VH-VL binders against Riboflavin kinase. Designs and how they scored, part 6

Target 1, 134 residues: Riboflavin kinase, of Devosia riboflavina (a0a087m355)
Amino acid sequence: MGIRLSGCVIHGDKRGRKLGFPTANLSIAPGVELPPDGVYSCIVWLPGQTTHHGATASVGNNPTFDDVKERRVEIYIHDFDGTLYGHELNICLLTRLRDMRRFSGLDDLTGQTERDVAQSRAMLAHHALTGLLP

## First folded at step 5 (VH-VL; framework fv_roledumab)

Design q8 (from R1 with heavy chain Y53H, light chain T31S)
Fold by ESMFold2-Fast, scan of step 5:
Structure q8 (fold): chain C 134 residues (1-134), chain A 121 residues (1-121), chain B 107 residues (1-107)
Amino acid sequence: as target 1 above (134 residues)
Amino acid sequence: QVQLVESGGGVVQPGRSLRLSCTASGFTFSSYGMHWVRQAPAKGLEWVATIWHDGSDKQYADSVKGRFTFSRDNSQDTLYLQLNSLRPEDTAVYYCARTGIWYADYSFDYWGQGTMVTVSS
Amino acid sequence: AIRMTQSPSSFSASTGDRVTITCRASQGISSYVAWYQQKSGKAPKFLIYYASTLQSGVPSRFSGSGSGTDFTLTINSLQSEDFATYYCQQYDSYPLTFGQGTRVEIT
């Protein structure tokens, strides 16, 4: 079920934090096939845990002050406030919510992000995900 | 429990050097950015330097650029601050501090007790 | 550099008082301000981040508010252990900067 990925959490820029949705950036090994760019409903397993957490993931090129060739996955973990930097996460991308699009400004981006998270939460709330393991 | 312990402070003459250390325990040290903040006697707090979780990015206050060097040894859970060309105005208690998480990143969620550096004739 | 200015620099208060400390940034910093409490001879203690988010373990009588350039720390019903110096700090951009501090003294 869904697309299984793993990656080490690295610190990203402050953009997600400024939007009200702090994200963890995953560094995915070169050569691993990623799904199409887009926003996904997602579940995440923290290191050593079999219980999953809801999340909203963005897949695509992550701009940086320094150019990097590696594509990244950015994850907003719902209702989670903890330490993840340097740890490897297992994730499962479940439903593609939308493709990447251009935004007219920060208000447009912020509003869409809020809708994405709400849609992700609704999707996850209506699925029986009991028994899924990393 | 998160603990940070500074050492290496002392009394030194202008122009001399000191090396400060900070040992961390109670958290995964290699996952956090770390900071040095100082406070001169009877004065306020002044940010000195920041180092990224892996040591790749370092930022310094203009007042210490070129004189202070920040480094970390993730295998030993230890921070180092090399203080060169010390000036009387560097006299302060030096604190190491851990960066916060997400919305608190670049704030200082845990502090050591500090080590006193006195630069006098 | 973003300058952080606190007001007042010091004031006297009594146990049970509602106390407000103001912090002003020289330019917009969204909500990227943290507040610290420092007691004489001790390291600072983390109180609040992202303008209004209370750090775990900090009593609910502490609260923060504001966005942009004007921020406030409020202590509802001051307790004896709250007499200390309070600092705001912006973390919108480097260099990281603190306010000059506000000393809260017993009357």
Scores: ipSAE 0.006, ipTM 0.569, lowest interface PAE 11.0, mean pLDDT 82

Design q9 (from R1 with heavy chain D54E, light chain T31D)
Fold by ESMFold2-Fast, scan of step 5:
Structure q9 (fold): chain C 134 residues (1-134), chain A 121 residues (1-121), chain B 107 residues (1-107)
Amino acid sequence: as target 1 above (134 residues)
Amino acid sequence: QVQLVESGGGVVQPGRSLRLSCTASGFTFSSYGMHWVRQAPAKGLEWVATIWYEGSDKQYADSVKGRFTFSRDNSQDTLYLQLNSLRPEDTAVYYCARTGIWYADYSFDYWGQGTMVTVSS
Amino acid sequence: AIRMTQSPSSFSASTGDRVTITCRASQGISDYVAWYQQKSGKAPKFLIYYASTLQSGVPSRFSGSGSGTDFTLTINSLQSEDFATYYCQQYDSYPLTFGQGTRVEIT
């Protein structure tokens, strides 16, 4: 179902200051085809676990790299408060919620992220009810 | 589980050099930023240097700029701190430490046991 | 450089006491503060990050609070194993800086 990817969690933005929604950056193998840029509802399997976690993913350009050589996948895992650096994650991107866009400031970014996460949660609940989740 | 083991400390005269190493295990070393922090006898903690996971982005405390060089070998899970032109004021226990996750990315979530550098004339 | 000032520098307390250590930044640092415990001859141990988030495995008697410039580490019911020096650290900007430390001695 959806788009399945796997990757090792790496350090994100050097400053790590996206307020309210800590994200994990996934190192995806070179040459793996990524879906269109956007924000996605997503599920994640942590190492050694058979149960999944809901998540909100963004797929897009890495703005911190001078050459913009690669697109990146960032994941906000819902209701998760643990350590993931260096671990392999399996993910499934389910529903594209919106296009990537620039923000006018921190409040704009935070407000949109809150809406993205709320929409992602709603979509995942819908998929669970319709039997679409593993 | 996460382990960091420092080595390379010793007693040297002013002006000499030492190379400290830190071997990492229990995590994917190449995915973490790493730090060196030192502590002089009976003093507090002093940040020395930071290196991010890719190895190219480095930051140094002003007191060591131009004298110390931080590097990493991700293929060997090893950190290096080259100490040049050592001064008596550099006498300290040197710890390597791993950066934290999420909102803790410039904090130090795991520390080695430290290696003692004594600069004595 | 952002200066981190801890108070008190040292104090004695009895087992069971609620103790607080304060840390003041010379400028606003949002919630980018971590706390560490260091016992004599040992490496520091990570306690708290993002001002109030307790590291996994740290006893719940430890808590952190504060934002902006004023931060507090609280130990709700001091135990004998809590004899140690405690450090705050800001990670808002380089250079990374620590407070001078607060030594907690059990009377």
Scores: ipSAE 0.006, ipTM 0.554, lowest interface PAE 11.2, mean pLDDT 81

